# Miniprotein binders against q9h3h3, part 41

Target 1, 235 residues: q9h3h3
Amino acid sequence: EDGFTAEHLAAEAMAADMDPWLVFDARTTPATELDAWLAKYPPSQVTRYGDPGSPNSEPVGWIAVYGQGYSPNSGDVQGLQAAWEALQTSGRPITPGTLRQLAITHHVLSGKWLMHLAPGFKLDHAWAGIARAVVEGQLQVAKVSPRAKEGGRQVICVYTDDFTDRLGVLEADSAIRAAGIKCLLTYKPDVYTYLGIYRANRWHLCPTLYESRFQLGGSARGSRVLDRANNVELT

## First folded at step 20 (miniprotein)

Design QJ4
Fold by OpenDDE base, last read:
Structure QJ4 (fold): chain B 235 residues (1-235), chain A 102 residues (1-102)
Amino acid sequence: as target 1 above (235 residues)
Amino acid sequence: EVRKLFEKLIKLFERMMKRVEELLKKAEEAAKNGDTETAEKYLEEAKWLAIKVRIIIYILEEMAEQTGNEEFKRMAEELKRIIEEALKRLKEVEEKVKEARS
C-alpha cells in the first residue's frame, strides 16, 4: 500500500470538485426520469475529462443524486479548521474524542459510506441501486466518481447527516445492502477530510469509524458492522 | 510517488488560489453593481475553495513531518501565509457586500 495513496485520492477528489457535476435532483426532477438519466450517464462510461465516444464531451468531476430531503449544511468548517490549527499550536493531546468534540462544536457532522468498484456492470448496477434508494427517500444523497483514463477503481459515496448518530449510520448501511450491494463498505466522517487526516497520520487517528461486510444468511441487515475505534461488532 | 503527490498538490493549490482571486474580484464587482445575491454566491464558492486549500496545506504539513523533507515544510509554510492573506481579503469583501445590502 503506497504510503500516501489516500492523499492522492483526496487530491483527485478536490480537483474533481472544481469541474462540472452531472446531477439528478429529485427535488426538481420527477422520479420517473431517473431510469433514462441512469441509462444516459452510466458511471463506467462517463469519463473524467470527456474522452471521445463518452456520454460527456466536457470534464465531469462527479455524478450525483440528491434526494427530496437533501439540504446542504456543512456546518462551520472554517471555524473547525481554525480551532484545529489552534489545538495543534497548544500542544494538547489529540485523540478521536478531541476530533468528535471539534466536529460537534462546529456542527461538522456529515459522513459517508464509501465503496470502491472497478468500472463495468457491477459499478453501474450498484450506482443504479443507490440512485433509486436516494430518489425513494431511503438515502439522502450520493455521488460516484467518473471513469479515469487509467481505468482505476471508481468510488461511490453515500452520505449521512450525522456520524455521531450510530442508528442513522447503520440505517444507511441497511439501505445500501437492500439495494443489492455486497462489497466492503467503510464509513468516514467528513471532519477528518476537512482536517487533512488520512491513514498513517502523526496522531494515529483512524479516519474510518465503521466497516461493513456483507453476510449471507445472517441478521436482517445482511451485513456485519465493525466499530473500528472500539473494535466491537455492532450487528 | 511522494514527489508526484507534492507536485500535484502545488498545482492544485495554484489553480484554486487563482480561482479564489477571480471570485473575490467578481464578488466586489457584483457588490458595486448592487447585485448582492451574485456577490454572495461568489463569496460562498471562494470560502469553499479556501477550505480545500487549507486541506492541501495540512496534507503537505503531514508529508513534511513523515518524510523530514525541508522543501515540503518550507512550501507548507509559504502556502499557509498565502491563504491567510487571502482569507483577510475575503473577509474585507464580505464586509463590503454586507454594506451594499444595508
Scores: ipSAE 0.874, ipTM 0.936, lowest interface PAE 0.4, mean pLDDT 93
Fold by ESMFold2, last read:
Structure QJ4 (fold): chain B 235 residues (1-235), chain A 102 residues (1-102)
Amino acid sequence: as target 1 above (235 residues)
Amino acid sequence: EVRKLFEKLIKLFERMMKRVEELLKKAEEAAKNGDTETAEKYLEEAKWLAIKVRIIIYILEEMAEQTGNEEFKRMAEELKRIIEEALKRLKEVEEKVKEARS
């Protein structure tokens, strides 16, 4: 409530990064084991700190699934941060184009579709569908937050490897919708995360690049995707 | 509340820096023993924590800018000095690992 809601969530996410993760890695685990793993660790019941009655006795930061083709490549994030700091002292203007160019120059091209769901069957069903899409190769990597507070929403992140590849980002949206997900999706390039840029920032930048809304009877993918920077519908 | 965010960020910074220092010590020890593969793993984890520490500093700088709070500004400056020293040591250990590889 203090105008720093996203920053509170970012701090919690960074703390979660440091705790153990529950990972299904299709590169080393047969796909036939996925359903049992999903049943053992539903995100609505896996607790952040290992509460009584949960399937985990120790803290869990994230629940994640890695596809068979997942090959981590975050680019030159240290160089990105250094260039960002130099840019701010240079007196040159900071614009959405500036952020895009920094990301391209340093090969920090990943981004993610985000969805927020309350704990319960709907969240667990959505996560299971996403996890299957990752293991089947339609998506590369996804994670979901564990249950941290009663009644609080949890987040599913579905990563893509190049936010400048508009077709690839839209294909990921389509794969998410094919898994039966109908909620609002927002897309954020990782460059904004690594530079600590959230919606309430001094440069008035919008870190959300795309917004996807489910539509019945629409295009073949069943969603309407809006380019937030240009206020242009892509579908 | 903004004060609660500030305190949360400071605690997180301290936790991350403690881990960075542990990882650098472990990397240096592994390199001295010729185990450069293990040393490189520790260095990579330390580099990622340093990236996140810089994100904490960026958040503090924005909080200082938006609130005009001099405590937030002075803390961000202090944390920046601390991470700068850790990055210097990270580079020194990285160079030791490269020398041990050859």
Scores: ipSAE 0.859, ipTM 0.928, lowest interface PAE 0.5, mean pLDDT 90
Fold by OpenDDE base, fold request of step 22:
Order: C-alpha cells, then structure tokens, then sequence
Structure QJ4 (fold): chain B 235 residues (1-235), chain A 102 residues (1-102)
C-alpha cells in the first residue's frame, strides 16, 4: 500500500459505518432464506450510494452476515484509547508486545481476516461461500464492502473473537479456504484499527499479524499461514 | 494525496461530531422523559462515534508527524480539544441517565 492508502481505506470504512447496513442475521432469519438474500444483494451489484439500477436505492455502508453464536463484544475500547494516549505521553517504548498487553487488559481482542477482490463473479462467489459458512456456524460474523462508484477492489472481513487465540485464527482461515477462497488473506487485530495504527507509523508496528496463502495439497485444500511478527510458518 | 486525505478526515470528523451532538441531545431528552432505554441506546451510539473520532485524530497526528505539516498538527490539537469537551458532556448525560434509572 503506497503512502497513506491504508488511512484512506480506514476513512472510507468509518464513513461507511455511518450508513445503513444490509444484514442477514441468522439468529432471527431462517437459514433457508440465505440463498434468496444473496441473490437479491450480490456485493458486486450493491452500490455504496444506491446508484440507479442497483439492488439498493439508498446508501449502504456494509453487507453483513451474523451467525447464530454472534455476540458483539468489543471490550473497553474507550479505556484502551485512554491508556494509549497516556502511554504516548509517558514516552515509554511502544512495541507489538505493548499493544498486545493493552488489548488484553482492556479486553479488546477481536480481529479479522481480510481479502480484497475486484467486483464480479469471483467476489460474489467468495461472499456467498463466507455467508454460508457463517450461517452454518463455521464462522461467527463477516461483512463485505459494497461497490464503490470509482470501482476498485471490495473487501471482505471475517472476524474472530480473539487474535491471541492462534488456533481460533487458524480455524477461521481453514473455514475460509473450505468455502473455496484462494486469494491472499491478511489478519489484523482490531486494536490496531482503534488506535489508528496502520502500516506506515512512527513506531514501525505492523498491524498485520498473519498472512495466509492458498496451497493446493493433493485432494485437500489448505493454506500456508505466516506469522508476520516472527516470520514463522504456522501450517 | 495527503491533502485529499486530510480534507476527507476533517469532513468525516465534522459529520461524526454533528451526529454526536444530536445523539447527546436526544439522550438528554429521553432521560428527562424517563425513557432510559432509549437514552442508553443514543449514548451507546455516541460512544462509538467518539471512538471513531479519536481514530481520526490519531491518523491526523501520524500524518503531522510524518509530513511535518504544522496545519495537520494544529488541526489534530484542535480536534482533540473538541472531542474532550464532547466526552465530558457524554459523561454528564450518562450520569443523568443513571440517576433517571435509579
């Protein structure tokens, strides 16, 4: 990502968070309705501002699917931000370990696998696979960005409850791969997002903890997951 | 590109802060009417917007640090003062809601 591209994407994401979401909630909607909902709102056709001819006439910030076990628990994000500001003022060294401890202390442990795809069949197919995995309970929650007017790649976010639970992070990767997704995945804890920490920062913190690359292993589909902090393959 | 981002962040901040002010007013009105559930809903939304506003400030601070642009620095400081005042007001409204619930 060149320059402040990540910050641009963050600003767009925060703006999108203020607009209505198209949500399929498996807690309140029968799973049998998922296919009709996916057909009605394919992400490649849903437009950010409700363009003429799109499935949506009004602005849509995100398209999301909530699983049966989904319970939003963001922890103490305000406390996290206050502690972060105090830490900066203290002049104490800031490391990835520092961020991890802050996240644990304030119970801000959520993270997400990210994939970027061009609008079209591959995106819609990937989203359908993810949405099904969420409704089936293999994943808890996912969202996808609508089509932008300028075009460009759309992002799918697949969340996990705890970025410190390596097994849980890997299980989510496996579920994404089982859904037929072969693109590059990156895993980012939400703590970095809440603190405005992106790739280019004064502390040289890397907000990407894991990278998953698709691997074809005979009849089995899998991935190679790299721990970016330690430069170690986990699979 | 940097200037474009700066302008985008400022506009986003303004939009978010406008919404925060609206939400705080609605929460106060709901609390006065004894509708603590509605008041809490508005406060929760306001809290999340406040979190996002702080993210905007952090991005601006980082932009200022990397570019050495004094305008970015000054703006980040100004926005920080604004959000601190809003957070104080949010806390005051939260206490009113608690009092109304008791």
Amino acid sequence: as target 1 above (235 residues)
Amino acid sequence: EVRKLFEKLIKLFERMMKRVEELLKKAEEAAKNGDTETAEKYLEEAKWLAIKVRIIIYILEEMAEQTGNEEFKRMAEELKRIIEEALKRLKEVEEKVKEARS
Scores: ipSAE 0.876, ipTM 0.936, lowest interface PAE 0.4, mean pLDDT 94
Fold by OpenDDE base, last read:
Structure QJ4 (fold): chain B 235 residues (1-235), chain A 102 residues (1-102)
Amino acid sequence: as target 1 above (235 residues)
Amino acid sequence: EVRKLFEKLIKLFERMMKRVEELLKKAEEAAKNGDTETAEKYLEEAKWLAIKVRIIIYILEEMAEQTGNEEFKRMAEELKRIIEEALKRLKEVEEKVKEARS
């Protein structure tokens, strides 16, 4: 894994954030319309730049679904960034605990389960399962990247409100698994994203807090969740 | 690959900063017209873009640290100055909006 792959993906994600989103908002749209919307905008066919023959004629940054309980609360991200810059200037040691405390102090507690899937039926099926779980209130909010021209993997992001709430993080994993998703999942707090901290960094911080692996015939959760920081299985 | 990332980040920065400037101008105009709601909307969008611009700078700083590339370092420093100026202006516009709302 070349040292800056994560940064490339981050730059692409930030560029995508500037383009229009295709959104299904369960707060304003009846749940009965979800299937028609999913059929109209399958992620494997929606193109990043509105390629000819795609469902979208204009660029699409993300495809997203908002649940009925979704409330965008990102905390004080600007204050977080200022505190981070001050911390770097201070020369004080930076640890995972330091970032956790910064996140708590500035109320920047959101995080996400991530999965990477090749374009195709498996991706569209996974997305449909996630979208349904969001509309049904099992998940709060999710987004998927549109198809890139190069045919690379698409990412599904499933958000949770608090990365410090281990139970909430595990419940989201369970809901994703219940939707029939069997791929590897990684959980990343948004605080690492907002501070530009990726896999390879000078502080040796790991932005991935949890990994979920599907397990056949195992516990009621259908997955094994590893705490990467402590190298402990939580399930 | 590193050079491509660098160029991508610079282009993204430029696009974001252009939008920030447009949003700040629109917010100022809305505030002058007494449309504080519209002004606040533009300011909120500008704030989020400023957050993302700072992420770009952090990535560039990390690239500079890991590669030892002086061009990356100089660019990160330049972009940091630009965003600091924009943040000052954003704060000034925010105060104008508050004054227009009172």
Scores: ipSAE 0.873, ipTM 0.935, lowest interface PAE 0.4, mean pLDDT 93
Fold by ESMFold2, last read:
Structure QJ4 (fold): chain B 235 residues (1-235), chain A 102 residues (1-102)
Amino acid sequence: as target 1 above (235 residues)
Amino acid sequence: EVRKLFEKLIKLFERMMKRVEELLKKAEEAAKNGDTETAEKYLEEAKWLAIKVRIIIYILEEMAEQTGNEEFKRMAEELKRIIEEALKRLKEVEEKVKEARS
């Protein structure tokens, strides 16, 4: 529905969080096993609820790859939520700077590049490239949604540690492009997700911090990156 | 549509809260058996579900604001009361687990 599309996706993502995940963990699994794992579980064929003929017999919420250097640190999300509620009752203005400061204060600094692709070869190829980049250390952690019964686009999320570290976010964009990915990428800091802030919010906040578009003949990484908060091109 | 989103969120809230109650029972049982490491893992999962439940409530509050729908507002208030009671119980179980540590 017009105005709440992101909220529908968020509800589906939170439901998926509760179901089993298929994980390749480079911290405990040799890199030589990655190709076989990718062939067994292509995201266009892994079904959300274990449909007949799929490689999974049980529900799968997410397919994920953890890099060898992956060290999860979500920060103080409970404190973030408490401070957010207090801020709203205080009558103080809520601005993009306020959200940034809440994230910094509570060390909730992670964010993610997002891409949406239809089921099929293009999705499976993109995911394989991302998964290899994670296992090889160019990216830290990524996940992809399985195929839903009704079809539709699937999402690949590529996480970064610190949305305030612009260099690190741009390096992740470059690593994604080096894997051969040419579609639109959008970057959302996790603070917006934990506070339930999407496109149609009363504060007019923009949850997408960066937008990356591939261009032929551009920079070495092939990206044109727009800073959505300041409406400036970074490349 | 908006009604479908509301129904999804309520069903998801109910599923999450059922899991929170299950996790708290499992944490108490594990602590009783001296397995405080397992009990702490159940508590950590319950804490993450509570975070997600608050996200659901935030979405409902925004839906109520955007639509002017009093049912959404009343439901968000009711769900907030429910999670606050569950958080109180979570804290009580957490203290039992800490007492079981040697």
Scores: ipSAE 0.861, ipTM 0.926, lowest interface PAE 0.5, mean pLDDT 90

Design QJ4
Fold by OpenDDE base, last read:
Structure QJ4 (fold): chain B 235 residues (1-235), chain A 102 residues (1-102)
Amino acid sequence: as target 1 above (235 residues)
Amino acid sequence: EVRKLFEKLIKLFERMMKRVEELLKKAEEAAKNGDTETAEKYLEEAKWLAIKVRIIIYILEEMAEQTGNEEFKRMAEELKRIIEEALKRLKEVEEKVKEARS
């Protein structure tokens, strides 16, 4: 994998954020309409730029589902970035603990479970399971990238409100597994995204805090969750 | 591949900054017309774009560090100056909107 693949994906994600989203909002739309919406906009068929024959004629950045309890709270991301720049200038040591403290100080606590899937039935099925879990209140918010022209993997992002709440992060993993998803999951706090910190960085910071692997016959969670920072199994 | 990423980031930066400028202008116009709600909406969108622009800069800085490419470094520094100016302007517009609410 080329050393800047993550940065390339980040650039694509930021470009997608500028385009319209297809959103199912459970706060305003009856849950009974979810199946029809999923059938209308399967993520494997929704194209990034509204290709001929796709369900969308216009560019779509993301497909998203908002749960009943969803409240956007990004914290003070500008303050976070300013503090980060000041920290870099100070020459003080930068550790995962430093980033955690910055995130707490600026209330930038959101994070996400990530899964990458090839376009097709497995992706659409995974998304349908996640969307249902969001509408049912097991998850708060999720989004999936539309199909790219090059047929690359699509990403599903399942958000949690607080990456420092280990139990909340694990509960989201359990809900994802309960939805029938068996692929590898990685959890990334948004603070790393907002600071442009990816796998290869000068500070040797790992933006992936948790890794979840599906386990057959395992605990009630159906997964093994690894704390990547401490190399400790949580499950 | 690194060059392709660089070019992609620059194009994205340019697109985002163009939108920021448009949003700031719209916010100023809305504030002048007493439509503070609309002005705030445009400002919030501009703030988010500014955040994303900073991410682009951070990526470029890291690319420069890892590759030793002086072009990437110079570009990151240039873009940083541009966004700093835009952030000052954003703050000025925000104050105008606050004044229009009072």
Scores: ipSAE 0.874, ipTM 0.936, lowest interface PAE 0.4, mean pLDDT 93
Fold by OpenDDE base, fold request of step 22:
Structure QJ4 (fold): chain B 235 residues (1-235), chain A 102 residues (1-102)
Amino acid sequence: as target 1 above (235 residues)
Amino acid sequence: EVRKLFEKLIKLFERMMKRVEELLKKAEEAAKNGDTETAEKYLEEAKWLAIKVRIIIYILEEMAEQTGNEEFKRMAEELKRIIEEALKRLKEVEEKVKEARS
């Protein structure tokens, strides 16, 4: 594995953020239109650059669904970045607790469950399940990357409002599992993204706080969630 | 692979900074015309691009630290100066918009 694979994916994601998004907004669009929208824009067929024969003729950065309770609140990300730069200059020790406190102080508390799937039926089915859960109010917001020319894995991101609220993070995992998704999930706070912190950084910070594995016949949640920072199972 | 990432980050930075400059100009023009709502919309987009530009710089700084590549280090320092100047200009435009609302 190239030591900077995560940074490559981050650069692609930031480039995609500059292109138009295909959005279903449940606040303005009736829920009855969701099935037609999903059929029109299956993520395995929507191409990043609007390839001939795709549902999109123009570049698409992301496909997204916004729930009724969705409110974009990112907190003071600029202040967070300034405080982070000042902290580095100070030479003070940097720990996961330091990042948590910075996030709380600047109200940058959002995080996301991530899943990576190959293009095809399993991806489209997973996305349809997530989109329904968002429109039904079990989840607040989700997005999926379009198909790349290289045919690589696509990512689904399911957001939560507060990575410090363990119950809320676990409830989102349960909703994802209830939608029929059985793949590995990882949870990453957005604070690590905003500070450019990826795996194998100089501070040895792990940007993945939680890991969810599907469990047959297990707990009522249908998954085992591991706290990676403490190496403790939460379920 | 590391060189490809470096080149990709530089191209992305250039594209984002070009857009920031366009947005700042549009915000100033809107403020001069008394359209403070449009000016604020452009400023908000510019702020988000500035956040992403800083992420690019952080990635380059980490690449420089891990590889010891002096080219990566020099580039990160140069890009940091560029974004700091743009952030100063952004604050100046914000003050002009605030004055136009008064």
Scores: ipSAE 0.876, ipTM 0.937, lowest interface PAE 0.4, mean pLDDT 93
Fold by ESMFold2, look of step 20:
Structure QJ4 (fold): chain B 235 residues (1-235), chain A 102 residues (1-102)
Amino acid sequence: as target 1 above (235 residues)
Amino acid sequence: EVRKLFEKLIKLFERMMKRVEELLKKAEEAAKNGDTETAEKYLEEAKWLAIKVRIIIYILEEMAEQTGNEEFKRMAEELKRIIEEALKRLKEVEEKVKEARS
């Protein structure tokens, strides 16, 4: 626990945002082309900076799939940040309810399920399953990090459009599990990302809203989802 | 670890601000050529970079708070002044683009 691990990852993610992305956009590309694209660009082989012998010769920041129904709506992030700065100087209390209300007021409602996997066949299989779920309409948009030169785990992000819509978030969890993914998932509303709030913050806020663990025994959903704020099991 | 994060954030800030400057110049050039649609796309990209620059500043402010390091605090304050000035220029370019539309 180095105290700033999440911040290091955030800096790397923001740097990646600025490099070119490899995108399969189902809104403009036929679904029949997906399998060839996945075979060409497995995330365990796409390198962050274009190593010799990789499928990419130039840097790649992210690999992404946009679903047919994906309609980008980030909300009023500039207004969110301005209101946050004003709130901090006002002396008013900062609580989990404050963050929720800021997100609602500025319509910054998106969030994401996150999973971390080592490079290799399991990562590529998980990504392929997620990408198919996106193109088939069970999920809206997902991205995966490319392979770093130093190695280490890669992240798959599966976005949802409204973290206050608990059923929608649980439906996305179910779609991820139906793709055969059994690892731990954590859900983070984007409001925390846009305000630079990570686990070790001065307000003791918890940026992880939900945690999903795969359930043994063949339930239809196949997962146990914990609401971290209320310490209550939802499934 | 903390020093490496600080250096990484400063390098990222510099890269983002250089891109913001480039985008503002391109937006002005596009507007002078009558291509206000392209100018608006450059301005939107610059706005998103400004959002990310603010995230960098928030991280530096938290690092300063947790460590008590005055260098991190002064840097966060300096970066905030820089982005606020860039946002003023962004608004000025936006007005030029809107005027060129007519």
Scores: ipSAE 0.855, ipTM 0.927, lowest interface PAE 0.5, mean pLDDT 90
Fold by OpenDDE base, look of step 20:
Structure QJ4 (fold): chain B 235 residues (1-235), chain A 102 residues (1-102)
Amino acid sequence: as target 1 above (235 residues)
Amino acid sequence: EVRKLFEKLIKLFERMMKRVEELLKKAEEAAKNGDTETAEKYLEEAKWLAIKVRIIIYILEEMAEQTGNEEFKRMAEELKRIIEEALKRLKEVEEKVKEARS
C-alpha cells in the first residue's frame, strides 16, 4: 500500500455510506427472490454514480445482503472515540491490547473479512456465493462496493459480530471458502476504522488481525488462517 | 496525491457537517411538534455522521503527523473545534427530545 492508499479508500467508503444502498433483506424478502435480485444488480455492472446503461440510474454507495439473524449493534462508538481522544491526551502507551480493551469496554466488537476483486464474472460469482451464504444463515451480513468509473478493484466485506471470538471469525472464513472464494482474505476489526487507524500510523498498530490464504488439500476449511499479532497459524 | 486526499477529506467533512446541521434542525422541529420518533431518527443519523466526521479528523491528524504539514495540522484543529460545537448542539437536542417524550 503506497502512502495513504488506505486513507483514500476509507474516504471513498465514507462517501459511499452517504449514498443510497441496494439491499436484499432476508428478514423481509423471500429467499426465492435472491437469484432475481443478484441478476438485476450484479456488482460488476452497478456503477458508483449511476452511469448511463448501468442497472442503477442513481448513485449507489453499497450493495448489501442482510441475513435473518442480522441485528445492527455497533455498541458505544461515540464513547469509544471520546475515550480514544482522552487516551491520546494522557500520553499513556497505546498497544493492540489497549485497543482491544477499549473495544470491549465500549462494546464495539464488530469486524469484517475483506476481499478485493477486479470487476467481472469472478467478482459477481463471489458475491452471489456470499449473498447465498448470508441468506442461508451461514453469514450474518455482507456488502460489496459498486463499480468505480475508473475501474479498479471492488471490495466485498463480510461481517462478524465479535472480533474477539476467534471461533466465530474462523467460522466466517470457512463459510466464505465454502462459497468457492479462493482469494486472499484479511480480517479487520471496526474499532480500528472508527479510530482512523490504518496500516501506517504513529502507534505502529496493525489493523489487520487475521489473514486467510486458500489451500488445496488442506484442512476441512480449505484455508490457512494466520494470526498477524502473534504470527501464529490458527488452522 | 497527499494534497488530493486532503482536499477530498475537507469536501467530505463539509458535506457531512452540512447534513448534520440539517438533521439537528429537523430533529428540533420534530421535537417541538411532539414527533419524538422522527426526532430520534434524525438524531441517530446525525450521531453516525458525527462519528464519521471524527474519523476524518483522525485521518487528518495522522496525515499531519506523518508529513509534518502545518496546514494539515491547523485544519485538523479547526475541524475538531467545529465538530465539538456540533456535538454540544446534538446533546442539547437530545435533551429536548427527552423532555418532549416525558
Scores: ipSAE 0.874, ipTM 0.937, lowest interface PAE 0.4, mean pLDDT 93
Fold by ESMFold2, fold request of step 22:
Structure QJ4 (fold): chain B 235 residues (1-235), chain A 102 residues (1-102)
Amino acid sequence: as target 1 above (235 residues)
Amino acid sequence: EVRKLFEKLIKLFERMMKRVEELLKKAEEAAKNGDTETAEKYLEEAKWLAIKVRIIIYILEEMAEQTGNEEFKRMAEELKRIIEEALKRLKEVEEKVKEARS
């Protein structure tokens, strides 16, 4: 297969995690301040390393919005990793069901809808819509990458708290679409990320659980969501 | 491409481990001063970094498996030894913080 593209992106994301974040936290900041904050820090203008002329003078790893009901709980990721290592030495088979059970056992249930957009008005508009949905309570947590030097696409991540709760994942998809977003969305449970499992892995696991495509025409303003494991349309 | 990823992961590991070491020292200092809330925040950040270091090691192990490159395998083994020592240190500091709590 072609190189380790996903792993390169993962390394860059982990590096970004270590740099300062620009955060609007609805738990401590009045919602009336959101629009001014969005205007000050559009993701197309906030630079990864604080370029001259940008609104930030320091490096920024991520721009994030936390909803008023956001209650962070990543689960027992250390225990998850330990159990994963023990499983590999046990000789027992590794399957998608195995990963699901590890995630449930250790309460590492979060996952995220991902979208990729070129820098510019569409990205800033999409982010603003997502950020408002978070502050209004339709979504819980979202982040967006800052601008890279050479016009690469940026990513918006919209988190959900339980990938096994299909209704909740689909409700998040609906909230994203209600914010006017029409691009392709992919859903990835965090368990795969914490175990370093990307598309080109020795177990042939697929870390993308769902794909969502905007629904064209008619009065229905929804999406077509495909369950990648069962190759079944859910909507 | 794979060589670039390997070098990037090593630099990231070094950056993360340097931060882990400084966080453990800060947590121990805060605990000695009776500020267990601050010590616990430093420990939480260190634990999160240790989780990410394990992800780096998992990526290196997969790279070694797919390429057959013995250098990648040896490096993964060495990094694993390093993080195991750091985790032992983290546990020791965690116990000191728990004993200092009032």
Scores: ipSAE 0.860, ipTM 0.929, lowest interface PAE 0.5, mean pLDDT 90

